# VHH binders against Integrator complex subunit 15 (IntS15): the designs that were tried, part 1

All scores and structures are predictions.

Target 1, 373 residues: Integrator complex subunit 15 (IntS15), of Drosophila melanogaster (Fruit fly) (q9vpf9)
Amino acid sequence: MSMSIDSNKLLLRKGDMKLDNYPTCAVEALTRLETLIASRNKQNMVMQIISEFIFLERTPKDGDVRKSQALPISQMNLFQEFQLIIALIEYFSRPGRDATRNAIFLSLFGSHLTPQRSKLLSRLISTAVSGSVAPLLSSAGTWMQQVGCKTPLSLEVAQNIVSDFISYSRKTPEQLKQLPMVGPHFAANFMVAVADLYLNEQRSPTLNPPPDALLDTITEWMMENPTLCQASQQPLVLPAGAIAMPFTTPLAGLLRWVVLAPLVSNRSAYSNLHLSLLRALQQLVSSGESTALPSQDLMQIVKSLQSYCARLAESKTDPQADAAYQKCMERFAQAVQIALSSNCITNQIQLLCLLESLPPHKLMKIVIEAHKK
Positions, changes and structure headers below are counted from each chain's first letter, unless a header gives other numbers; antibody chains are not in Kabat numbers.
F, E and O are the ipSAE of ESMFold2-Fast, ESMFold2 and OpenDDE, as the mean of both directions, binder to target and target to binder. V2 is 0.75 times the mean of E and O plus 0.25 times the DockQ between their complexes.
[cut] stands for letters that were removed.
The coordinates of atoms that the task and the answers printed are left out; those that the model quotes come from them. Centres of patches stay.

## First folded at step 4 (VHH; framework vhh_4orz_3)

Design k03 (from c01 with G100L)
Fold by ESMFold2-Fast, scan of step 4:
Structure k03 (fold): chain B 373 residues (1-373), chain A 119 residues (1-119)
Amino acid sequence: as target 1 above (373 residues)
Amino acid sequence: EVQLVESGGGLVQAGGSLRLFCAASGFTFSSYAMAWLRQAPGKRREWVALISSGGSTDYADSVKDRFTISRDNAKNTVSLQMNSLKPEDTAIYFCAKDYLDYFRSLDYWGQGTQVTVSS
């Protein structure tokens, strides 16, 4: 009953909006959403306002003769897209509560994006990186956490940042050097996403290394900002009634980079990154941080090494005699030792069994034996 | 590193025409929308024309039906054909990736190209 009365009032107010006054109608919609998002019962109306007045989308009619019609189609021209990006940058730069900004960002982009909204999101985030727009980057970081940092949506955002700021540069752009200070939550989640794009056998059997400039950027970030791996860098500021999604640190993904790097590269940056990751991990363990390094991520590194060893066996090369494998195992054993010393690893018995399935390595054998009970 | 080099500006009489060129390097040109902006002496910068990666175009009301933006993906070039020029079109014209230069005022990737229209 209450919902019906509220719906009638909102429909009347919605009727006052003029679509021909873009981007004014989008700005007005954002202001109205500040009140509506506080109410769980008005979620469908929030989505309708966003679709109609912010993204100018047309929903396909159910009675349409065409089968296999796609998601809602955006009617925005290029000027309206640009005007929306400016309006969103200005909106998220205004003083306000983080919970409100995060709720609006999550409502705008959600977990099921159309291709049009996905392109706008990538453009918006690149603009925010370029302009060091801290509040928007904070909301983007929260969005990446809520949709999952390793999902296609987050990976597309990460790839766009790499393309815009890294791929054609021989040195780290200043905007990226400042990113950990401007938006630590976004920087951490970006590293989670970016680490999943490279040196990951699940995505490429050739273990494609990251671009040199990206490796150098992330190595510098970790050396100068050891706290980027802490859960406290990913504060959960959500609207009332929202369910928290698990935090993910970049530690596991970057550990995969340094462990698998000897298989494809001998760049000294990996040694520097390895040292910084061990220091970060030791600091997290010392502080009692339970999210330091999940067992599932350690098990994925084991699986990557198992696949490499299988290939060596096919070529009649002994993994135990392979110099690259020895360096991989040395780096991995050091990290595993620190992680297991935390007593926070779930499924420790399963992890130890998987580690034992790898070709023997002297240091790893010592680590396994020290933690067997 | 992203680099944009504008050319083609000059002095013309009112009613005349000019064609501006922008040579782009340092990014996958065909994947990005491109834009032309202008800044008149003592005035705020303004958007003039946009072209999408797919070739769709849009124009500021002040230049509609007089200016035409086009691109050549094989040459990494975007062009602006300016017809029926007016004294109020006098400005320095800049080429931009449509979203990355939002926070720039004067120093876009190039020096721009000066267009002067006499009465």
Scores: ipSAE 0.000, ipTM 0.344, lowest interface PAE 12.7, mean pLDDT 80

Design k04 (from c01 with D58Y)
Fold by ESMFold2-Fast, scan of step 4:
Structure k04 (fold): chain B 373 residues (1-373), chain A 119 residues (1-119)
Amino acid sequence: as target 1 above (373 residues)
Amino acid sequence: EVQLVESGGGLVQAGGSLRLFCAASGFTFSSYAMAWLRQAPGKRREWVALISSGGSTYYADSVKDRFTISRDNAKNTVSLQMNSLKPEDTAIYFCAKDYGDYFRSLDYWGQGTQVTVSS
């Protein structure tokens, strides 16, 4: 007698019919996916196993995972969701290859992310943060990079971390303070996502302003480990049907957020974050080496400020709006000075020309003049 | 009004070469990163190559060492040289502005050009 894939699938299905056996069957299914995930022609089978045996969703009738959508979960209750979270933590804590682990994580939460799977992902990541589950956080960080740190998927993860650990907490939990040490790639990608989330608050009209505790937490992270600002990952070959996004550094994302923040709010917590970013940038850049802050990101900040000034020109000047602009330019000029002093900025002349097009600011004028050639 | 027009697609035998072009208008081309993405039948869009405003190039592992992205700022064009083509490269190829910002890339994608690689 040989164990076929169909025989194994039937055994897992039989096990899942019993509540007390579900976590064991889920872990067994995940283990079997390790051999299937590497096969390009077995991706439909991988998706079917995930849907049927891990998330307890109905297998699509046509078998075409590209067009099929997971049916509303009819069998998984809150207790089974908890069991699955524990099973996933057990699985991802096992010794193994990061590439296989990351591919499985992306298959679970990338290609077929339903509202219920999204809620399970958020609960899984929050549990991993609370338990300092480093391998799972590593896979989650890679997942955020692969799906894109500025996509709705990553922004939802970021928003849930803020909600679970920051918005309602009197003190930042110790596990969250240790996150850069436990899961540096997740912490880095979380910062990129949260910066984009709050920069583009108009995409979520009900989004509350960022808590001071969030800004303070990120400031502490940057002060503890300046190299976290450079954390980035290369695009990876994704499972069938997945999209890949280029990455951005936390330094670039956070700086854009802090520089533009005065346009929507003026809080001392942003100034503290800004100073930590300047310290990190100063330590990470050196003469003859690549900068952590690409010129394209600096030019995008210029364009955002140009757009803001154009809107102001359509209406009467507001003294509060002018003060906001001056604060943006002060922070931006300080960052530009450090970046340009590295002599590693690509398209320096183009950047200087764009900076000169902005309404005058005393410090920025000094910076521009110091770097004209 | 931002416009992107892809061209250069066609039918080619495995092992062959093809060059794609994207003509851009309605924006300051030299200031923006440009990317090529592809969508095979029944699959989601996949990033292929990116060229920054400064000329730095990045490639997906599936096309590394076979494809070359380049730009001509004087003509407002970005091109993709595809060598050693495989049947799995069969897809509609799309040009995108400001790739790396998910929402903006979606707003400025062209209609695409079909590439079919025979085995």
Scores: ipSAE 0.000, ipTM 0.127, lowest interface PAE 18.3, mean pLDDT 75

Design k06 (from c01 with S105V)
Fold by ESMFold2-Fast, scan of step 4:
Structure k06 (fold): chain B 373 residues (1-373), chain A 119 residues (1-119)
Amino acid sequence: as target 1 above (373 residues)
Amino acid sequence: EVQLVESGGGLVQAGGSLRLFCAASGFTFSSYAMAWLRQAPGKRREWVALISSGGSTDYADSVKDRFTISRDNAKNTVSLQMNSLKPEDTAIYFCAKDYGDYFRVLDYWGQGTQVTVSS
């Protein structure tokens, strides 16, 4: 397929929109979308404009794809991709309504991305992190929450940030140190995504463990910004009729990750992260705020440990003699103690019953007994 | 590649029944737990029902004994039978894929289907 688009002007009958030299046609399209996005009856036109004038997508010829697998192919060359990234950074930096910017971002990068748009999104976000482009990071954070912070889309964004800024670094880059200040909502949702990414990947033999620099970066963020866990709970600025996607708090996701980490790793970086999370949780409890750690997330940790103990039973290993299980239970008991002291845990009796079903652990037994009544 | 498409929503009177469907594609359906979530106007999204890859079911207290989740692995479909509907059940209902039985990490969410229960 041709990678270029004619530089000559082409008048489209759809709203008399012109196709101009790239990236002029993309900038024109973004401006036109500000009006069209407010009309629900124009959704097909919005999607068509994005495909044709922003991403330069074309339908493959018959025979290039199978009958059931036709996908649009981006005709952008590398220079046009660069031009689009710059145009998007400039566009999202403009003064305007947050609801409109967020709606346009979601329309550009919806829940079902093509591989080409996914690569552009990752490059766009990395560029915004590098350049501290706060408005774009705000929209990206909202997008992660709308599509779901644990979806493959959000995990790919998180993996790209780790690859671009962390994997080959000896120290946390300055851009990442400033991220909680520049884009707190994005930083919070990134932590949710990365915790889920590595929790799942630690069960996979084919993937590298998280770099110590990543654990150190998150530990530093939490120590310097203990209220960062509340950023993901900020009200979403959405267009009328839009529905917020489910989200998990950073504290809940990170806690699950570090509590289960002893099952695959004894690295001290996890212990440092765990301590920073306990500090953050304790500070939230002391301030009278405690929406960051729901009982359902604690119950998920119990189920993960039950699964591990079931596997030990199959190999006829006693969980009470298993060092990894004991360390998991020690970290978990510390977090549960602080959480139950908050008086914000729903279904406390059910949680205590589930905890009691786990193979005994000295500290956890003390915590359970202290909170039964 | 992963796609979830909800259907079956609509307007129903209090005490009525409705059945929601979710058609899944792009993954090995039988290997994953499936869930139904809902979001009521002005409220946060909440979990409603879950069915494991092995067929075990779990329900939120607010819908227990009224809702039934089921799956058809041959058709790559998960369903939610909703009985004795209340005005409080008014919400957009979403289908979601889970990575595994024990971790309960929700992977993908569909576009949702609107359920409105009039008093």
Scores: ipSAE 0.000, ipTM 0.131, lowest interface PAE 21.0, mean pLDDT 77

Design k07 (from c01 with D58Y S105A)
Fold by ESMFold2-Fast, scan of step 4:
Structure k07 (fold): chain B 373 residues (1-373), chain A 119 residues (1-119)
Amino acid sequence: as target 1 above (373 residues)
Amino acid sequence: EVQLVESGGGLVQAGGSLRLFCAASGFTFSSYAMAWLRQAPGKRREWVALISSGGSTYYADSVKDRFTISRDNAKNTVSLQMNSLKPEDTAIYFCAKDYGDYFRALDYWGQGTQVTVSS
């Protein structure tokens, strides 16, 4: 026992870290964090080491500015940013305990990022995707769950993946084809985040379809990896004392895509994605997985359909005669039937009541009546 | 479309020298930093040298004082002069545009040029 305390003191007394030896000081800092990260009473020291020796940050001191409003300013040049990304790739590729690695990743990037750290995080994750760095992608996936998969931080990561891999491609990028195998948890959480960016009225006043390459990528992932949506439900290897965030799945967001797609797109990939989602829903079990398809997310789909039907009424079109609406309701009814039968929907009664508010659809009416009992 | 074509590799004896070339097209060459990376059999890709748009040069510890990176903006080329070669320098050498190409898409790199150093 005394040996552990003495070793920790020796590490803390190694105040011989030099900023002019970058990236050596960052590597040394990462190693020291392995011993400090488990101690809750050393959190301030952990944050100081990260800021000073890893990100080379300095806090501006201005007598007229409240200290609580001052953000750290990075002193890193472009070469040092490059060296740090390489050092982090090498560090997270080392053998080690997942809990320690995940704790360090969370400490490096946290829930409140400066623009500089956010930029570095995006570059780091894109590098890990390109290089198939499984341990780092595992830590990134856990980080997304810890900060929330639909938060601005996770959405920025998702947007950067789209920008780096999808926007430059005419088809599914080769690096992304392997992602479900290399980093299934990250792939699942990426789908949660990116699904929120497209075909979503809450994010845009119009239903913007995803880029063709993104749709094709996610469709291929789901077709080839039937259990991928369940990857985000696997127990996270969290740091000791970390908060257990609710598990999320990409099912609700992707279901919104396939249900609303007929309103804006005729691409056959949505039909393939729809079938893959029905298969995924059928594999869910009622014990502990009732949150896999939250009713709140399904209610947002209902609201989008209500908005569409209101526009049809303005155009003097009967929703029951509208081909696009009929296709939306057919897909929605099929998914709701399986989800209710698999007991994976929360607050079933409220959802059924909202579904009844939509213009009548033959299959949906049958589904509603079957589950009112 | 960004294209990078490496050349100049070959077989040399330990202590020998080689000069590698990278011909770039499809972007404003003078505006970007250029890098050389290498991958030995059974090992990961590692960074070797970097030259900024302004001409500042940086090297990995394993090649410092032996390798020299340079660029010719008029010809859209970046070069790597390799002196005092060692068997451990045996690898496929790749050219990369800025940090972006290195970090975003490995398939944007060329086929590389093989360097084999015999003992």
Scores: ipSAE 0.000, ipTM 0.400, lowest interface PAE 11.7, mean pLDDT 79

Design k08 (from c01 with G100A S105T)
Fold by ESMFold2-Fast, scan of step 4:
Structure k08 (fold): chain B 373 residues (1-373), chain A 119 residues (1-119)
Amino acid sequence: as target 1 above (373 residues)
Amino acid sequence: EVQLVESGGGLVQAGGSLRLFCAASGFTFSSYAMAWLRQAPGKRREWVALISSGGSTDYADSVKDRFTISRDNAKNTVSLQMNSLKPEDTAIYFCAKDYADYFRTLDYWGQGTQVTVSS
């Protein structure tokens, strides 16, 4: 491996580590990485230590053909995977600096995950949710922000949380009720990811509809923690060398989901979620939080509705489709009214012009006229 | 409410045997993996044994071939048969619930049961 000017010292340090006492070698590696992680010149050594002593990975040989390029092969058995999860839970529960924890988390589970590391990440996060491991959930939330909340990695995490806690539950699990208090940034980024997961235009045919329990859980979160939507706007302690990825506020993501939901489903759970979002938006606007629902996100909702209307124009008018559109516009108009009443929306003239391009709707027309000039 | 109640611990001489039990309630027991963990004085918790919802088992190297984990879905119980006990096996043993196969979530709910192995 490429090594820095400090290479001799790092080689001696690596030579002290033994693989015969798992997970002790992983715990020792995590501790040693605390001093290395802050140095940009030592990233190759950090990655090698993580691969060798934490995930027990090796480079494939000619006989070990992997379909997705020459990815590292994990030598961990199921017992070692479980031991690693416990070791990581214990490590991230220790007192320490947020920046160091976040840097280590990102190094362990960076954007180009192997399938095994991806499975371990999902198990680790679900375990942290179940055990209310606040420091780990904080690092996971920062990780989702860094890799992007709408990327396949974040969507997979969101889907696994839904599968593990919600899909087989009739009511909101107790662990999830506490999540906004234990890990607000993770909860905020989870909501962005899950909203995008269920609204993706290229949805997998095998993706189940969102459970009512999921919608009820998010509704309860919004009603009991109206400032939760501010979490994504609060300063995050990013890992050393990391850059902030573009993101959507939880309110913007959830609003897009609930506004467009009538196009695929007509369930009362969505109406309850919509009302909780309007309340949260009104409280945030009243508090002077102008960035809670940016004009760019409202314009993206307009574009989605324009695409839907274009598809309808290519087909014969479906009475069910028209009713669905009317419901979408009703929900959207209510949110736009609250947002525009804040007097803090940028590019208001452009937004109003885009809204006027949509097929006429009674309430939306009233909202547009009220905010012209 | 998820509840796990461990029992069966006690004092035993080296080379002896004990059987630990965990009674589970508050969830669909047959749908979740179950595990046993232990904590010796002055040491951290360590994993001992796992049984999946489908009945597949795995063990820590230190207890392999000496311990056997099993489950009874009709009685909502998981058991740990401990043979050829060593002084090093002295610890408080905890039952843990995993929400899904493959350790997707793990809950530590219980007071544990004390196992003491005399030399």
Scores: ipSAE 0.000, ipTM 0.210, lowest interface PAE 18.3, mean pLDDT 76

Design k09 (from c01 with Y99W)
Fold by ESMFold2-Fast, scan of step 4:
Parts: sequence; C-alpha cells; structure tokens
Structure k09 (fold): chain B 373 residues (1-373), chain A 119 residues (1-119)
Amino acid sequence: as target 1 above (373 residues)
Amino acid sequence: EVQLVESGGGLVQAGGSLRLFCAASGFTFSSYAMAWLRQAPGKRREWVALISSGGSTDYADSVKDRFTISRDNAKNTVSLQMNSLKPEDTAIYFCAKDWGDYFRSLDYWGQGTQVTVSS
C-alpha cells in the first residue's frame, strides 16, 4: 500500500524492535525529528518518538502498582545502549544547521532526563571527547548553557569526565589537551561545572581539592588558550522557542579555587592558574564585558574565608599570623582590584563592606580604600 | 593515558578462523567492560561483541555462535576468536574500553586491525 509520513510513524510505533534493526529505527527517528521539532504543537509527538524509538522506554502501567516514579522505564539492554551511542555520534557528526542539531540534542537530554538517559548522556559526551567529535561537543556545550552549568545534570556530566579521563591519569590526558580547540564552548562550560565540584562549601562540607591531573589540565588550558574564558560568552545559535539563558564564565569558580587553595594545598599549579585568571580578567576589561566576575560569587568566597577564620579562632590561631590565609587574601585582593577598576561589579558597596569584615590584610585594605566612593 | 592497540588481523579464506587481540594500558583493566566493533567498506560501524568486568558476554546476531570474546586480566588483553568466517565479516576491527572513555570514533580510527575474508 501507499505509505504517507503519518503511516510511516504508525508503523514505527507498532513494530517490534530487533537488535539488528535497533540503530536503524533510532536513526530514522532522528531524521524524522528534524521536521517535527520545528512545530510547537507537535512537542508531545517529538517526546513520544524519542522515548519509544530512540531510548526504548515504556510508561509505567497500572500493573506497576509499586512504582513511585512517573518517569519512563528503560527497556534497553547494555548492547542497545552501546549501539545508540554509536548512532548518536554518527548522527551529530553529520553536516547540518546548528539550530536543528542543538534542538534535537536539547529534546533528547532536556526535560525528560531519566537516570538512564543521564547515564547515556555522560557516556555519549565522554565518547565524543575521546573521538574529538566537534559538532556533538558544540551541541553539548549549548545544552549545558540551557540547563544551567551548575545544575545536577551538568555536574554529573563533569564528574563523569573526571572519572573517565582524570582519575587514572598521571598527566593531562591527550584527548583533553585538545578540547579547548575542538569544543571551546563545551570546554568553558565544563570548567564552570567542574569548578563547582571542588573547593566549594556550598556543594561539600569540606574543601576537597581537585585531583592533581584535573588541576594540571585546567591550568594548561588557561595558560595555552587565553581567550577560553570568552568562549562561554559568545552567542550561539539556539533552537526556535528556547529561552536565552545568561552567559556564564569559568572565572568565578576558578578564582574560588586559586583563592581558597592555600587552605588545603601548596601545589605550584595554583599560582600559574591565578596568573592566567588575572590575564583573562584584564582581557575582558579591555573588551568592555561586564559579566566577567559577578558580585554574588565574590561574596561566596568571602563567606568561605569567614568560616575559615572562625575555625582559626576556635583553635586560637591569629589569622594575621596564618600564612595560608595571607596568601588567600593576596590573590583575592589582586582579582578584586581588577574587577573593581573595570566597574563590572554590581552592589559594590555591599561587597566592600563584606570584605572589610574579614581579618585585616595589607593589600586588601589598599584595594578597599581606593574604591570607597 | 588510556591506550588500546589491536592486532591479529589478516587475510583468510571463507570458513576459516582468526583471533584478534587488544592490548590495554593506562587504566584498571579488570574494572571495565570491553567491546569489539567493526566497519566494512562503505558501511556504518557496528558492534560485534561485549564482555563485562565480571566476564558476562553478549554478541550481535550476525556473529552469534561464530565469535567468542574473552579477556585476560593478568595480561590486560581482550581477544576475539572468529570462527566460520564469511566474506561479510570483511572489515576493520576495533576494540573499545566501555563507551564512556577511549571508545574510538570510526571517522577518526587510524588504528584497528584489518580482516579480509576471501571467497
């Protein structure tokens, strides 16, 4: 019989899946989504096709009375997961419009991200990093921006890359050395996410330093790619109907690392990273960018230092005699000086008052005094 | 750094056998699943076999009962025994450490081991 587009969809929905046919049905579904995704009224159909033919999910039925989750249940075996990763790598390597590719990526891994899809996304991105799959990494970078670079979704992706590439490496992995060139937006957003996982009292009760190989990797990236911090601020082609999220840079998170590092580590890489961050801040000032260093992030660094000084007081240690605290304040004062001089900080009076509440430091006093107006 | 090196390919007559090897380094080999994939000329890549860290195996329908995947954790190697080879098995064969790490993209796979099955 004559087959229309709608009949083709119906056949795909009714057909039994076979291992030898699985990648084919997923690839056909992805191609069909290129047409459907442009229509706002067909979003439910897009999500059903993704769930049924790409991720092989079923909705919990009345027979599943013990199910407490409303999320779809994956029917994929381990080999179908592997085959899907291959199919997605191939699909996102195709020539095409950035907007369409990004729309499909966001639909696959946006609002319907089950634990199974989250696991697959992490594996997909690690595979793309290993293979230097630039178009996929570009879409992943855009996805991180849209879902938020510090959300649990983005943090899971970052943690998986650390686990896959960093945890067993004695030096910067070769695949990661080229990441700023292959996928600069993804590399920048990865740095935002991964910086949030370490030396951050809002995410962890301890100031756990990053693994040595991760610190060395990020330090090398920043030293060799002086414009990398600007990559996350460049406008990207977003899908039709997507909400434009605020651009973010890794500067604030990495600054927290270098400022708080003396409290837990004496590694020289932090000094190199600090100098690279100061150079990046100066470059952003020269370009006239006002989002380089948000005041809220600076205030969080102050709070961490206040907590540290409170612990010193409990142990009867004078902060002015504590070498680690002095080094923290020196690095912090240098960064604050550049940020204040550029007038890129909102609520400057609040920040200055908060800085004054910290135990005295000679350079920080000079910085505060110079900007009191 | 993770490194995977394939070997053992060659020319063989239909009905013959070959054993492929993959030498792994740079990670705790015993903790990860390993897989074999292939790409025939002008065709898409396909997976052929998988072995879990615990030794459980699975195979693509096209090679089931003909191919056997195994691992030697003491030597950090995974192997693929290929029996009853067919002309359709002609391909470049690649090994992969889980799909979340040094899984090789076919567009960038300069290594691998060539298997040619003549009629």
Scores: ipSAE 0.000, ipTM 0.262, lowest interface PAE 16.3, mean pLDDT 77

Design k11 (from c01 with F103W)
Fold by ESMFold2-Fast, scan of step 4:
Formats: C-alpha cells, structure tokens, sequence
Structure k11 (fold): chain B 373 residues (1-373), chain A 119 residues (1-119)
C-alpha cells in the first residue's frame, strides 16, 4: 500500500514539471523508475512516466475509437532531443545495478516505438559507439536480443551504424575496431542483424554484397576475437521474473555470406572470414550448443545455390566445372560437416535430401555419405 | 482486465498435429505482440513462438520447422499450429501478451492448455 502512496506523490508533482526544466524532469523520472520498474502492477505507471517526462509525448485526443489506437506524438524539439541523448548517456554511464538499467532501457525502447523514439534510439546507440559507453552498449545488446536481432527495429539500428561509421565520407571504420571489446554482446547481435541485410535473396532478388569497409571490419573482428560469436550466449542480466528471449549467433548469416560470395565477388576477405567462422563454429559446438547452425538457415543457402545452378543449366554451363560454384560448395561442405558431426542440425534428413539435389561436389558428396545410413 | 483464454490442447500420438487458440480481450489486440510459452512437468517455463503486431514471427529452434504462429486481428485471436509433435512437446501451453516492455515482455493469464504427446 505504501508503494501506491509514493506513486501518487510522483503523479501529484507531475504538474510542477515544466518543459523549460528539460532535461531535468527526464533525469528525475529515470531515478524514480528505479523504484517502480520491478513492480508488475506498476507497469502502466512506468510507461506513463516515460511517455510524459522523458519523451514529452501526448496521447491523441478524440471522440472516435479509431484515433484512440494511434501512437503518442512527441512534443520534443531538436534541442530537447539532443539534451535527452546526453542525459541518457550520463544516466547509463553511472554505477548501478545492470538488471535495473537493462529493464529501464527495454522500457524506454520497447517493440512498439514511435518514429521519434526510433530516431532517438539510433542516435543514442551511435553516440554510445563513438564514446565507448560500455554499460549503454550492454543494455542495447540485451535490447536487440529481446526484440529480435532480425526484426525491423534491430535492422534499422544496424543500418544506422553502417550509415554513420561505414559509409563513404562519414567516419573511418576505426571507430568500430574496439566495439567487440567494449560491447561484445552488442557487436555479436549487430553482426546477426547486418548479415541479414546482404547476400540474402530473402531481402533482395539480387545477391548484394556488403560494403567493402563493413566486410573488412567484420572479418577483422572475427579474426581477432574467435569467441565473439559466443558473446550472446552469456546469461542476460534481467530482473527476476523477466522472460529472456533466446540468443542467436551471427554464424548462419555470415556463413551465407562466405558461401554465396564467390557468385558476386572475388575479395580475399571472404576467405579469411570463412576460416574464422569454421574456428568459431568448432568452439561453439564444443560448448554443447545444439543450435549452432539452424537447418532452416542452411536450407535457404541450398535454395540460393539451386537458383544459381538452374541459371547455369539454361546457359548450357556445367555447374561441376564452374569455379564459383565449386568454391561455394567447398566452403559450405566444410561448415556442414562440422554441424552434422556435432548433432547441431534439426531436420537433418530434409537438409541432406536438398544437398543431394545440387550438382555433385567432391567434398560435399563425402559429407552427405558420411551422415547417411 | 486483460483476459487470455487458451484452448485446443489434448492428447495426441507422436507425429500428430494440434492447433492451439488464444482468445484475447480487454486491450487493443492489434497493437501488441503475442507469444506462446510452454512449461513441461517439473521443468522451467520456456518461450515457443512470437508474432509482432505487424505479423513478423520468431520461433524457438526446437520448434522452428514444426510450429507456426498466426493471428487474426478481426477476431482478436492468436493461434499455434503444431505439426510433427514429439513426446518432448508435452507441456502446458500459455498464451502471452507483450506488456509493452521486453524485460517483462509477456503478460499471461489463466491456466493455459495441456498438450500431452504419447509415444
């Protein structure tokens, strides 16, 4: 009951918070949320405090039930947005309980963001990358896993980082070199998201390769940090009673990159990335992970290779003699052998059947035969 | 005020199929992500499948090739199609609403629906 009285005091003082007192009212709200955030029965109050004192949002007013379903509209000007980013950087940099910080971050930037909150999240994360703000990047990594690393929200964050740090005339990739050390969980989840954007027929009818600087950055990360793909396997630091969403590794997405790359690119970085992925997969498998390479992701790679071979057949080109196809299959066979040997694939029969439908490759034939009875 | 009523559970043989339904009321259904969780006898509760308000889906690896989550915003229902059922799928299945906060992400109601898969 005392908690309800304290909550009423917070609401009662709401009228005393002035917009010209921004961002002070946002900082005070963040501090008050530390007390309320763990209470399931106070979640609506937490959301209202965030909306009104942190993001300065208004609920659309109407006599029509249709309009009552609209998202809140932000009243913040550009200067207030800048002030909020600085305040959040300072808040998340302070010593405190990781579970509470993660809960607050997830409450600020949940799955149903307004356009304004989405833009602020992207700017906040880019600022944290530039400033090496490890506690904030840790919370961002947890957020990406909880909302899903391949969802539109996570993809927008990944695209924003590519735009801010990778794209020509912006900044050098040097700003990203320390990211695996400063925020390994965020770096791993960023790789899951960004791998989905390139060399992926589900996203584009053409196999668009990643920008050279991005490929080089990820390749260097993987070569220098062999355990980086395991960063997301550490237990999520969430409050008691929270439901942790399953981790994903960047292995499947990056494997798709190195397997399909010979079809569109001759860059040597793919060879180095491939070797790093085999090493990472061996280490992940030895840890007892049964989900190292999901069969669905491997079957999508097979389908892309089938499409390529069909085009070659129409041109009367022999796929077995095609150098690009041979290189794709050699890399794929090496990874599949590791995954099959460790019992890390569900629906093995369906996968083996699909692999057999591809034009023969020496190593892949050996792999298939070794795992058939 | 939020109510989630699960149905469709029962006893099936291994390799069989079941479709679970969740009828939702007391909130703007189309605005929230919905999920299915399960709890096997003597084990911890685990996440099974999630569908966003926009229709994007995500699955636990153990069910990814066998289960399909879908929603009908006109009827305020979320369903889970379960194919190629295994004895390991035996559990009480719970429908959950996204709480608007992913650290507490799922707000489930009621007793769930029992699924028993015999060998």
Amino acid sequence: as target 1 above (373 residues)
Amino acid sequence: EVQLVESGGGLVQAGGSLRLFCAASGFTFSSYAMAWLRQAPGKRREWVALISSGGSTDYADSVKDRFTISRDNAKNTVSLQMNSLKPEDTAIYFCAKDYGDYWRSLDYWGQGTQVTVSS
Scores: ipSAE 0.000, ipTM 0.359, lowest interface PAE 10.7, mean pLDDT 80

Design k12 (from c01 with F103Y)
Fold by ESMFold2-Fast, scan of step 4:
Structure k12 (fold): chain B 373 residues (1-373), chain A 119 residues (1-119)
Amino acid sequence: as target 1 above (373 residues)
Amino acid sequence: EVQLVESGGGLVQAGGSLRLFCAASGFTFSSYAMAWLRQAPGKRREWVALISSGGSTDYADSVKDRFTISRDNAKNTVSLQMNSLKPEDTAIYFCAKDYGDYYRSLDYWGQGTQVTVSS
């Protein structure tokens, strides 16, 4: 029991904690983690405290190498799960020490979640959205950026928000309309995740198509909060040992989704979203924001369209006669025109060469010719 | 081995209804999304409806609220209920197994069934 406890420092040993008073032991554990979380040498102790006293997990006790590789077993009953959600909401609602709260959030939910922790995370975030719990949504937004906005965990969170607040409603709930003001970083990262969720899956779709209410909600967010496109690009204060994930702007992610959407659907809600994105792009570029739409993201759209045209060629369909392709190119040409005219593209020559490789489109041809060297 | 056989097409007057069937064999039907596409004479194929392996559905705007896609995993069939038919719905209707990536990238393994809507 090699620990120091005095008026100036506190080190907790796991063996001193008791499980006889839930959720008090979870609340006590969260408070004690504030002292331990910054130390790399205490990371194993932090993870043990989280597993045993917060999530009430037990490791299989067999000494069998195959069984010792199994995920921890949850001992929580439904009432304890509810008590934990309330305790976490109360904890993450406390003002100040944002870097510490973000580090604890990442340690609780990490990048390798058990099914139980994943379920609790989804319930926690949905509760925070419903209750407009801004500090918790700030920590969730940071977590989403740290684990990656296009990872399975982030896509699951996005799918659950769509399910809870959009799929069962004909109109956007008031809580979602306020989300860009309450949790702008979370809203921005949610938009990146939802765009990837509905368009960039490589396997057969196993989820419902995006409801019009989702597209209308994002359109309203973009019209009222055009700076939301930049929220997720702010530097993050990461906890010790955390790895920064690459960032995709909400504008780039949403634009890719909207440009490629005619390959799946011709709904007017996509056209409204597209116009709101063009307005946001114009405003951000006009304000001197050079990172609004990276050329690499535009080149990725070209590659997706090239893939689609190759499939049309296999079915002996002329891309110039394909309504879906024509609509994609119309939307893409409009975005490219704004980006190139506003001098926000640094790799212009490569982008123009890639655009010229696509089957001809009247508006895109005009855009290319206007910006040739 | 993969086989899709469409049936249920025919001639119907505007405002009428038809139900199309697709019988699938040669693959684990319950594990794949299924779709209906159509092609009018002299025009390109267009997507009509999709049903995921989990039963979730999506429709083209031109047929939304008029058409309903459904599946029966016990019988390896997907169906398209077409209500309030319009002359513009006249086309050959194709059943397709999901290829993944995009709905428009579906495998065209069926021969199609003709639907003609008279004015």
Scores: ipSAE 0.000, ipTM 0.102, lowest interface PAE 20.8, mean pLDDT 77

